# Ledger of designs, part 14: VHH binders against Tryptophan synthase alpha chain (trpA)

Target 1, 293 residues: Tryptophan synthase alpha chain (trpA), of Haloarcula marismortui (q5v140)
Amino acid sequence: MGLERAFADEPAFVPYLAAGDPNYEASLEYVEALARGGADVIELGLPFSEPIAEGKTIQNAIVRSLEAGMTPDRFFQFVEDLDVDVPLVCMTYYNLIYQYGEGDSESRSDSENASGETASQGPRPFVEKAAAVGIEGLVVPDLPGEEAGPLRTACDEFDLDLVFIVAPTTKGDRLERMLEQVSGYVYVQARLGVTGAREDVDDATEDSLARLSDWDVPKAVGFGIKTGAHAERIVSAGADGIIVGSALVDIVAEGHENGDSTDAVADRLEAKARELKEGALRGAAERPQPERT

## First folded at step 3 (VHH)

Design n29 (from b08 with D31R S102D; framework vhh_7b2m_4)
Fold by ESMFold2-Fast, scan of step 3:
Structure n29 (fold): chain B 293 residues (1-293), chain A 120 residues (1-120)
Amino acid sequence: as target 1 above (293 residues)
Amino acid sequence: EVQLVESGGGLVQAGGSLRLSCAASGFTFSRYWVGWYRQAPGKQRVVVASITSGGSTKYSNSVKGRFTISRDNAKNTVYLQMNSLKPEDTAVYYCARHYEGDYFPLTDYWGQGTQVTVSS
């Protein structure tokens, strides 16, 4: 509900970093560098461990963050400690959101032995805490559309937007149900990342945006954007914004592996952010004007 | 149209075995990762096992050593062999398709699920 404002006047740049990668203090400075570089919204990954996501740049970032001690409560403290004026969005898995609503069994009284029943509060406690620390939206990649109702209800109660990810293959009734649950913006994945089953990003982006053209929610395109030239092409094709993850996470990873100073890595992140934002702005200037102005 | 159709669920006694199958159609199956998930009554859907396009497997700690995921690309089918079943394995089991995203593997299709009930 509030995040649409970030897309109103110009194409939005939406960078992603895993919160706490490679450590808490450095990560704060890296996120702040992205804001200085021109971020309009920042997606913060809340670390999790799932059996599916091995060997990816982002999973390595998640592992570094977890090894540095990141937890859900420490993530909320991270958001409070962050000095930025742009809206913050949390990216995490629904299992973590839902489990945050489960009571700590160690704090339960021994007298509960009779039933052993634990009532879940569902996603509400997580959403309430996220809102309290200043999160304005959630991206939940593993949430089935048919199970989105309880999370959407909690988001509405605490005035958070719920961002959905649309794959190139999501069509028909399923797409309509997802878009009925979307608020803030929709993440449009421009192409499939499966080895040997790839489409050119330009063609995939145009097709995806055409498919979504009847919906008024802002379309932010992600996947494979590494340079200002890529950003320019995506925005010139009609995107309302760009989402960039791996290219920025790679800068963090390389700096960590090389033993570079926090300031040096922050400077590189700010420069890359500025390159990406300027590319998006050039792309907007190249779009055909409507027939009626 | 992409379809994932689960089969092989049923009622079994504790200590028993079941083999689930997921038949895929409408896409090039061999290029995708596939996962098995389960959802118990009043609980959320959680991952059980996954298999990559190359055949590498990963398991949740609760089923490691008891369950085996495998695939047959010629038949467009993924299997979950479930041994030494426990009452806490009772759930609806779902097959799901994965592909690489920029910062996460994305689950874009789910099967309708198959019920597994393990009596004590």
Scores: ipSAE 0.322, ipTM 0.645, lowest interface PAE 3.7, mean pLDDT 84

Design n36 (framework vhh_7b2m_4)
Fold by ESMFold2-Fast, scan of step 3:
Order: structure tokens, then C-alpha cells, then sequence
Structure n36 (fold): chain B 293 residues (1-293), chain A 119 residues (1-119)
């Protein structure tokens, strides 16, 4: 039912793709391939119209999706058209969530800065529509903890989980405030390290999982996971799941650049998903049996 | 401990200029993407500009051609030069650190600096 159920029996594999990349029909097949490959939850990026804060790989995916005509309403149609049985989570900017349902493009933040504009219904219209089409959770990377109250209230009303991203360096009162608002799972961001050693996530994983051990919410580690060997290492260190974005988005990007068929790219995504899931399962088998009296 | 400290905000007349600074400490500044965000009263926080670890820049449509983001890695500082300011630019401006390899993973925000533009 709730997203924490996806983490109950074995480590969860949580892939990410930008919805509609490189086009609507191909993207449907790619998401379905990830489900066949062993995804336990799928994160779908809803493109923001000004994608200037994303890393190059994700930024390019967002641009391809926007150029192919993706909008919030088209995203909700995309979710309805998906033939998958795994829980779906939407990842997007809070500004998009908040402004959804305001009417036409004149309701954008810049126009509303002019005096006299009536306040929106907040995040409620977006959350209501997301629930109606089958979204089970939201990841909002740009949402400050202190502003999470209205979104958490709307999520509670419509039974959506609200996933927060926790950096290895986040601690103390800030961490406590985030964790009080979290449901479903916590996205644990791996530390970048030095520029030449970004793939080495062991220190960040152990530190973050140790810091979060007093909280019962599942911990899914993301960033820097590209292979089954990476997945194995992360899960063996104590993660309840893995989140993989760039490695899968790169497969879509390469296929699009090379003019590969949708079926060929989907097969490659399914194979990579299977590799990652199998790595996670190996990692779980290598851990000491948990003491849970 | 990671800290981001904004400065340079203030009151300015329409058509004027301000330069914001964000002083970073507690991490290897040159390895990270940094962005500027703003939040007007009663509105959500929105992105203004970002700069990659390599120095590549992006701007929101509302500020393109008027604002310039830059960084000085030797000083662990990012700047936002704001020209041709409009009353609509009135907001609290925030500096944020993020990782450039995934959907925007913001792990630290500054406390903000107020910019007020009178007509």
C-alpha cells in the first residue's frame, strides 16, 4: 500500500527517468522496461520549464522531454497510460506544484508578483490530480523543510507519501525537521567526494545510514550508482534500497543520439535494471542478519 | 560545517543595480554547482540563475540579459550582478549548493538577503 511496503522484503530498486524523454511513446516503453527489469518503485521526473539547476545528464533529459511537448497535464495522462504495477513517484519543483491549477500562463510566479493577484489553493490541486491518476508519492528537491507544511497537509489528505532528500552533511535540528515531515522513504544523497573519485560512496553511505539509524523510515541511497557492483556495495553497507537516475538517463540519451530503435533501448534499460537489482540483492545477502527482537 | 552566507542586498531605485555575494565554507567549493533563488512575499521560492563547477551559466527567462552569475573559486564565493532592476525583482534572495549529476539535489541553503526595488 504505502511506499514503505516496497522496502519490506528485500532492498528496493528505485530507477528514475524524465517522463516523455525523448518522446511520449518511447518513454512509456522505457518506464515499462524498468518495471520488467525489477523496479520496486519508479521515480518519474516531471519537467520544469526552466531547467537550470539540474546536472547535465538530467538537464538534457528534461530539455528533450519539454521539446517533445511534455506538460503537467500531459504528465498525468502519461501516468494513466503506463502499464506498470509498481508504485509511481513524481519528482518535480515545488514552484510547478504550487502554481498548478492557477489557470493560464499569466498565473506564473513572475505575473503574480504584481499586486492584486489572488492567492492560489497552494499545492492541493496538483496533489489531488496526482492521487487521482495513481501517483503514490512526491520527491521535491527544492522544498525547504520550513515550507513543507502545506504540501505535507495536502499529501496527507490524498494519501500520498512525501519523500525528502537528506545530504550526508545534513544534521542536527535541520535533519530532525526534515525527518518529521518524511513519509514512504528517505532519499539519502551520496557524498560527491573529490572530483576524480565521485563513484566512491562508501564513506557517505556509512555516515548517513549511521546518522539515520534511529529513524524507522526506509533509507534509499542515490547518486553515483551506475553498476551492479555499486548497488551491491551500497546495500551491503546497510541501505534499504538504491535510487538510480543518471546511468539510466544516459542509456536513453545515447539511444536517441545514435538513432536506435525504441525496442533496442528498452531492452538495454531492462538489462541494466536487472543488473542493478541483482547487485542490490547480492549486497543484502552479504550483510549480517539484523538484530530485530 | 557547511555554511552559505548571502550579502549585498538592500533598497534600490528601479533601473538601479546591486551585486549579491554568497560566501561558502566547510566544503570544496570548486566541486559544486551553486544557484541563486528568490522568494517574494506570499510566493514560492523560484530559481534565478545557476553556475556549474566548470563555470557554465543558466538564467531564468525573467532575468536573462539583466542578471549575471559568476564565481571566484579562490575566494569560495558566488556573485549575482543585478542590473536594470524592476519592482518585480523585490524578494529575499537565497544561495543554494547542489550536486550537478542528478535532478537538483539541494542540500544547503543560505539564510537569504532582502532586495527591495522601489519604483
Amino acid sequence: as target 1 above (293 residues)
Amino acid sequence: EVQLVESGGGLVQAGGSLRLSCAASGFTFSDYWVGWYRQAPGKQRVVVASITSGGSTKYSNSVKGRFTISRDNAKNTVYLQMNSLKPEDTAVYYCARHYGDYFPLFDYWGQGTQVTVSS
Scores: ipSAE 0.060, ipTM 0.475, lowest interface PAE 6.2, mean pLDDT 83

Design n37 (framework vhh_7b2m_4)
Fold by ESMFold2-Fast, scan of step 3:
Structure n37 (fold): chain B 293 residues (1-293), chain A 122 residues (1-122)
Amino acid sequence: as target 1 above (293 residues)
Amino acid sequence: EVQLVESGGGLVQAGGSLRLSCAASGFTFSDYWVGWYRQAPGKQRVVVASITSGGSTKYSNSVKGRFTISRDNAKNTVYLQMNSLKPEDTAVYYCARHYESGDTYFPLFDYWGQGTQVTVSS
């Protein structure tokens, strides 16, 4: 239940950055700038070593992080080194979570190997370590709901929330099964605009929010949100929060390419975060009177 | 409704070849990224290959040079040509639909097929 608190008083702003992009020290300052700018929850991408897609902004951020030496253990150190007071969520692939359990047996305990200890403990070692360093939730895009049982069990053991992703096409029994197991918030995959401009809420996003309105879990909408005006539109349509990735990652990418100072890029991130948060607050103020009280 | 149906699995000797097919229905196939994943007994599901709506391809390091992913938008089908098969390629192979990444947070894996068994004997 821990992450729900971030949505209790006002719409939550949930920024995403790849941890360690473009390097460890700069990335710490960038995440801290997002917190100063008004982030209510921060999603930290833990990069996967075998990227499955040429994903422009986000994939390039993952590549920069990997090239700068990011690993799961270094990610956990990064979380410990962060000076932020907002909840942190880890976004990664299930294969990495499972591999961490395998590598942990060999890298951390020679005496356990000698005793005949099991090489893999499923997702539990990763979840245990994530909880220990202060991660409060996981987003795992590649894990089907039908196979989430072991991860859900580990999350329950260590009091982590497990965020589920809902597409416009997720419906019926599948949607109900996911929502019965969701904790923290739901990531609602949205699309802004239709013809060359991501400037308005599409009907599919509004339909998704309407379908989910019967469920008490907070709905945070992500995809294509780049400006305060976009944030305002999404929140006015019924979202409890906004998730913003590419717009922030682009600021990091531009600063890295241009050779800008860490302080200058951090200032730009803080300003963009403030713009997005203010947009979300304006959107909430535009809601019908019954929702104000 | 959205459906992904895999076929083409079977038993093959090491060094042999198989061609998997995934037939898609219920959506505009050409608009979506699609991928192949596999799950060995007692292991987690892992990526094998993906293809974007525009036809760009990505492969896991374990299959690069041996496997080829392709799509036929007129037939709403994605294929996985598997050459030089090894015993460690033994797994259930799954087809998955993704939302396009690129200028977005990440690809969303919103539909999976039922899977098709591939067994490679040494």
Scores: ipSAE 0.209, ipTM 0.585, lowest interface PAE 5.0, mean pLDDT 82

Design n38 (framework vhh_7z1x_3)
Fold by ESMFold2-Fast, scan of step 3:
Structure n38 (fold): chain B 293 residues (1-293), chain A 121 residues (1-121)
Amino acid sequence: as target 1 above (293 residues)
Amino acid sequence: QVQLVETGGGLVQPGGSLRLSCTASGFTFSDYWMNWVRQAPGKGLEWLSGISGSGGSTSYADSVKGRFTISRDNAKNTLYLQMNSLQPDDTAVYFCARHYEGSYFPLTDYWGQGTQVTVSS
């Protein structure tokens, strides 16, 4: 209900930024600028220390956030300090979620008994804190659907949606098991080719949406969307929404590298958000419309 | 059909070594980034290491860097994890996992059944 409603009236625009990139104060203004630009849901990356794919735009943003002092507890404070009314989703790794209850955090201290012994509570402490500060969903890229039971149970207890990412290769029984665990929306990862990127994006998107057509959950397509024209094309192909990370993170990175003011970077993020949202709306207008009642 | 099968787990003494293998089938193995992750019962998943499709790029978690080595043999469709200087806290189920090389965040779509590693005297 919570995140699914963001897709009910028009295609949803779902931007991503790493929380605290390049610093706490600037990042607050950048997220607020995305909301002003037309974001329907915002994905906030909670950084992790162990990179799996080195040298990527998102990985560089995570490094800047970590170097600026971001931690799970500081992330929760960041969410509380945000002045936005659109739903917020946390994107992070399952190891971080689980370790929040076991590591050197407030939740771990709360789980100690009278003898100083620490008991693990699984993902529950993280999910409880996320709900308390206003997070409405989680995206956990490293957690397979067949192992998502404990996290799904904790999300259900605290009324959080659990968003899964569908790769172009995810098919058959595995896809079905994963979709049984998903709520809010599903992240559809489109793949870009080396040559003929337009054709490759459209083909990958149509194939992925066809595999998901029997499921009612909203489908938000991500990966490689950089312009309003891309957004228009993806939505006209059947997507219920668009997820945009790298294009927005690049604006933050360029502003940081150039020494641009926070206001100037925020203005550019707001303008790009508006461009992407308007593209998505044009794409929807090109599709068959359901009858009004 | 995509299948990943881990072998090589077992009981080893502290300070010992163990080599895990993961045999892949049903896809072009060399096109995909591969990972090793582990989980002790009642604990969360811990990412350990990743390797690019060509084998040219590798990454490691700080907890295993210098002790574990990831490698692959694309001619045999096999992923390896060489584990040295094993400690009792390395006791876990070890999983082989597939994702897309070049994804700007990790995406795992297929996992093996896991292989149990116990480090005890």
Scores: ipSAE 0.014, ipTM 0.298, lowest interface PAE 7.2, mean pLDDT 81

Design n39 (from n38 with S59K S103D T108F; framework vhh_7z1x_3)
Fold by ESMFold2-Fast, scan of step 3:
Structure n39 (fold): chain B 293 residues (1-293), chain A 121 residues (1-121)
Amino acid sequence: as target 1 above (293 residues)
Amino acid sequence: QVQLVETGGGLVQPGGSLRLSCTASGFTFSDYWMNWVRQAPGKGLEWLSGISGSGGSTKYADSVKGRFTISRDNAKNTLYLQMNSLQPDDTAVYFCARHYEGDYFPLFDYWGQGTQVTVSS
């Protein structure tokens, strides 16, 4: 099957939240609210202890999740506890994936095959566990395409898709090597070097979509999408889907800072999800039909 | 075209020092955060340190804080990692990487080929 099915009939809405932000129970309700709001795929951030940058919306969400007790094993429990029918994708660091079997003697024991043989080290124990709990894909932003072979092999064994992020500057042989490892969809970044929730979208997005047009993999555009009007614009420009992180994480952050109830924040997330999905659908309807050959 | 080339790796005794360099070309170096990442034999990638485009902000992983110092010379398009009090566990291939900030996660859009550091008696 693969995650590409989520992009087949209409533009996909792909929201992101850090799993366990601001706590385990609230986060379950928030993810379920995004599914009710029209999410077609949900990306769940599995937090790490060494953030690369600070003062960013997503890094703050990761810190809240870690402070609330999130771990890899608790993340897998979180996925099992979710009451959603949409495909789930895990976003995390390769070092966490690779060391899962090494740091956890229980996961090493669980990695024995049906004959009692010990599974290979490396990314396999994590991928096996992710598949077992219902994860259908991985986004690993810190892994270069040329180093992705072992992870791609493990993903193929357990039928997980491996999603890559394409920067506007990724071209030529580097792009081809990356696309040889990608499955499910491609995450197309809209802007280079600028972060946070923004209202505007860069012209570089249209160039990236045109550059990728010869590849059949679905293209989901992220960064700078905050409203249904932004979603409509991006999809009308040719995107097969939209990825939205900061705008949704900001709703969680503001609710947490204000002391708002879980229900109130979940309602806001569901409404924003619905707005974004409806914007994407309008964008698709506005695209001219291609001429027949 | 963007290129990152690391140099300065080698064999060093425990307690010794090395200075790694990364020469950048094909972009405006001062506009980007730059990072050092390593991969030990049979292990995954470990982020070590980052430095802002101006050099005004630096960050370090706890495992190297106080032992390693990141710096840059924007006039020379060069990133540095001064490594002191090296331990056998610092044995790894060291990569420089250009920072690209996306909507929900910092990522790296260009990587060097890596330079080997071996700490052994």
Scores: ipSAE 0.103, ipTM 0.487, lowest interface PAE 5.5, mean pLDDT 82

Design n40 (framework vhh_7z1x_3)
Fold by ESMFold2-Fast, scan of step 3:
Structure n40 (fold): chain B 293 residues (1-293), chain A 122 residues (1-122)
Amino acid sequence: as target 1 above (293 residues)
Amino acid sequence: QVQLVETGGGLVQPGGSLRLSCTASGFTFSSYAMNWVRQAPGKGLEWLSGISGSGGSTSYADSVKGRFTISRDNAKNTLYLQMNSLQPDDTAVYFCARGWYSDTYLSPFDYWGQGTQVTVSS
């Protein structure tokens, strides 16, 4: 519920990085650079073994973070160590959320029964810890709306927003069920088409924004946004914000492979963030006046 | 209309093997990553394995590495999970799920099959 504030006055820029990529110390500096560059919300990937998708950029980031020693408890320390004033959102898989606190951990939520034996409390221990360290929302790509009840209940208890991803294929009754569960903002998956010498917003993205227009929740569009020109186009088409992952993760990956200094990579991230935010602001200025209130 | 149908579940003894299949229709199968996910009684969803649209890349959860193998036959629009060295804690409903292509985030599961029951018991 608090995350809607980030979309109130201007289009929001929502960058994504995998927490701890390529190592803990560098990753702190990179996230802070995104905040300086104009991020309105930052999504942090909590690394876990994830489904395979084409374009491997995010997978490689997750692998680098895991190889550098990232764990759920270290992720919560990472969030506490961050010096940023923008809301933080955790992106992870429901399997990790549900299993957190079931095993023996120093950060366990004290989920013991009357006999002193540990019992699972579902997603509650993870949500409680996330709230305690300052996370304001969760994105859980693998959780269907029909099964989101327990996680939604835990999020409501600790005042976290629950963000859902809407695919171009999500329509009708299924879309309505998902939107009843969402809070903060909706992550709208978009695919940029290519016409002539330029990339354009494809029909599926425009259709998704049109279908969501009757819902008050902010719509943040993400997929393949690499430049300020892309951001400008997406926002001018009706998006309340932009979500950018691969373009930023690629900067981290290239810097790591080249052996560039943390400062140099952080400067590159800050500059790209500023480019993307400025593009979004230009797109909002080009938007037609609303036809109705 | 997208459809995913799982088959091949059943009762098996510990140490045994099963091969699950998922037949897909209503979309260009080779353009999508596919995944196997399970849900044990009283537990949440556990992602097990994923495979890229081309079949060139695979990934596995630590709990199943070395025991399970994911594969696909794009000519037959079919996803497979070969399950070896089955243990009682592999008892669960197994789902195939379609991963939507994304370069910005983890691939979301936008379509699921109805699931197939696997029971590992003597």
Scores: ipSAE 0.022, ipTM 0.395, lowest interface PAE 6.2, mean pLDDT 82

Design n41 (from n38 with D31N W33Y G53S S57R L107Y T108F; framework vhh_7z1x_3)
Fold by ESMFold2-Fast, scan of step 3:
Structure n41 (fold): chain B 293 residues (1-293), chain A 121 residues (1-121)
Amino acid sequence: as target 1 above (293 residues)
Amino acid sequence: QVQLVETGGGLVQPGGSLRLSCTASGFTFSNYYMNWVRQAPGKGLEWLSGISSSGGRTSYADSVKGRFTISRDNAKNTLYLQMNSLQPDDTAVYFCARHYEGSYFPYFDYWGQGTQVTVSS
């Protein structure tokens, strides 16, 4: 389906929020505010029943979403209720994707087989539903490229892009195998995950972008981007886009903790999104012209 | 050279117990969050459990919560999975996986080769 189009004319801004954080209605307004602020693609976190292990800010967002009742079916309803024109990408775990089709009773009226069907179709039911509600891509951090075959097949069938995360530690033939399977864009992790990591573009990030330069897929750099100045620096260094999670999730968290109105928090999200998008645009204007266009 | 090697799999009867081990080399094991993942025959990968670098925090999938216990011995560079009350549905290849630093759980940058667990009466 063509998430690549979001990177074609200018650097893409790809914000992340946990869907349903801090509650369903507020989260709808927050995602819509990011679209108004200039998002080109929006990543929506569908929480796993166990929260993420790293990244205090994102972990707390996942916990708030789960405590507010987020489930896969509620997530699909959330996507349908969103009033945005930008592509939506779901970030979730392969365990959730695989299990989505399992065990649900066919009928509450008990006229047929009420005990539930035999569900053994792998990731297909989840991917089919995601496509039906308008999701255009998946980011599945727990699935290595070597094991991605069934998910890639289901994504191809329903015309969803499959985004892979490339760590600074991903290199050699393993990197090549992952890139042969990626579509839409590749998520380049800017930081190694060390607490208190640098404010500027890391040498490891520049090395990752250089290693990926032979591949045509767009490179969106994530992790540690908090300001328009950071965005400008990342894009000027060669990124085709920026992925921003924690800076936006922090705005949601602070608003929730302070008891701020949904409108006030949405306004702050829109302003921060605009700051980040404008930074990315400045960075593109400053970079050496690419080999193509 | 980063390497993860799982051992301890085998055939066990329903209701039985097994302890899996994963020996890590080629990196500072005590700095990494570690995970157990399994793949049942004809099925996709299922994340089971994770443990923080210090061992102070653990997480479990609902399917194994209360039956499996993850632990680690940083002095021995070894990750463990104690599996109790095993059921036929626990039959799978079990993998040790290293969590990527600074990314979303459960992004794994290195996996072991796996160890087969078969639960049959």
Scores: ipSAE 0.022, ipTM 0.429, lowest interface PAE 6.6, mean pLDDT 81

Design n42 (framework vhh_7z1x_3)
Fold by ESMFold2-Fast, scan of step 3:
Structure n42 (fold): chain B 293 residues (1-293), chain A 122 residues (1-122)
Amino acid sequence: as target 1 above (293 residues)
Amino acid sequence: QVQLVETGGGLVQPGGSLRLSCTASGFTFSSYAMNWVRQAPGKGLEWLSGISTSGGKTSYADSVKGRFTISRDNAKNTLYLQMNSLQPDDTAVYFCARGWYSDTYFPLFDYWGQGTQVTVSS
């Protein structure tokens, strides 16, 4: 519902940072710098249990956030404390969402008898709180479309969009079922593999966008975008927006490791955001103007 | 076609052990990270454990850390979960899920098995 507006008039720039990385106060300034740099939507990672990936950028950001004391309730306070006008999207795991109303999202080790109230509200308490603080959408990477019904119902009740990630390997009936659950935008992951030539990203993007062409939902492409030139190529290939995580998280990581001031890191984030947004705008200028509905 | 088949579930007493297996076909198993996920009665999905393509990196949810061990045999296209010190709250359907590796940390699960039931009860 609401997030589609961010894609209506020009390609959207959607940066990602882990909320509270490297600490609460610095993270507020960094998110605000991305908004000044031209972000149209901001994805905020809410820390969760460590899954695996052999790339370390986002994983290390989550670890820094957790070590700095981030919790679900502190995340909601963080959102309230942000001074930005752009829509905010939360990225987190379904287990955290489901457990939030049942004891600060800690993992449950005890079973309860039939009188237990643990299952009575499902994802609703988390979604209600997210809406109350101004979150407009959720990205839940671990939830398959076939199991998304209860979360979608809660999101519909509180007018949150539910964003799905489409892998290069997601095709046929599985893709259609996933897209029936999506709202706001689709996160299009353009590349499969651990290390690939970045020159292949444009071809993978075009293939993914072609697969999604029959669906009206905006397509935001995220993978391996680190420069304005990359953004330009992705948007010129047909993307409605770009999602950028690791390039921005790396700026936070380097500043933290070097002991740089919050202001210096925020300035670098704002400059990189502006570079990426300008690249996306150049890519759009190479294409016919989108039809107005 | 990608297929993941879980086996090894069943009824076990508290304190007991089970070993789950997941046999993969239709893709190059050694090119993908693999995961175990469960769904307890009346609850949502809970990610439990993941293993890298080579098996050199493993991760666990706090609820199972120290009790469960994930492993893989790439020659047999098989993923394992050794479950020790089982508790009644470990009762769930256990799913094998294929992870997609990314240069950014986006834990994407693009295929799931049908699941195997584990019941911990006296």
Scores: ipSAE 0.046, ipTM 0.444, lowest interface PAE 6.0, mean pLDDT 82

Design n44 (framework vhh_7z1x_3)
Fold by ESMFold2-Fast, scan of step 3:
Structure n44 (fold): chain B 293 residues (1-293), chain A 122 residues (1-122)
Amino acid sequence: as target 1 above (293 residues)
Amino acid sequence: QVQLVETGGGLVQPGGSLRLSCTASGFTFSKYAMNWVRQAPGKGLEWLSGISGSGGSTSYADSVKGRFTISRDNAKNTLYLQMNSLQPDDTAVYFCAKVYEGDYFPYYFDYWGQGTQVTVSS
């Protein structure tokens, strides 16, 4: 509910960075640069220790963050240290959320109840801490909508939105059940990755948005958006916002590899954010608005 | 529409073996990498193993390396998971899934089946 405000008046720009990449202090400046560049919501990746594959832009960012010492508690400190005015969303995996609650409490009341299932607090401790530091929503790719009950309950208790990812293959009853659990916005993945390289981004976006046309939740489209021209096309096709990760993460990666100053990389991130936001605004202006007679 | 039907689960003693199958329809099976994931009670999805569309490449989570073997038969649109040396903590619902790389996440689990229950208990 709270995050819907970011989509109300104009298309939202939703950038992503892995928190703490390439180190804590530089990452703070990079996130703040995205806010100056026009971000309406910022997604922060909370890294996890289990790598799935090498050679991926986002996975490499997660590895850099972990090697720099990022943990869930350090992530919450990072959020508290950020000087931004836009809503923050945490992207992480449900198993990390659940494990955070398994024995993390130092309280005496928890030790009094330490007997099997009675001691388990599920996702609640993570959600409570996230709300306390100012996180307004969660994106949890490994949690199916049908199994989201406990997390949804905790999010409702602490007023966090729960964002779901809709793949091109998500249809029918499955889609309906997922959308019944979503709040804030839905992430619409417009393409299937490497299996459809010749697919037109505009066509894929229109097809994805058509499946969601009966739902009034904001649709933020992601995957493969690298320029203002891409953003313009996506928004002109009907998207309520754009989600951009890899293009921004690549700027961080290149700056780190080249030994560029934090200020120089932050300036590049701010300029790219501005380019993407301006593209989205142009796309919105291109949509036909039938006149009421 | 995409359909994935998992079978082969059941009750097994610690140290035992099971072979899971997943029959796919509604897409060109041989063009997509397939994965096995599981969900223990009250937890999120845990990725276990992946196999390329051709079957030429496989990968495994550390928790199952050396115990589980993934394979596929593209002529039958079927994915398999041979599970050996099963332990009580392998108790979960097992799903076959397509996994997509997102713009800002390393993977997204896309699955459609009801899963198959594996219970490892004495």
Scores: ipSAE 0.104, ipTM 0.501, lowest interface PAE 5.3, mean pLDDT 81

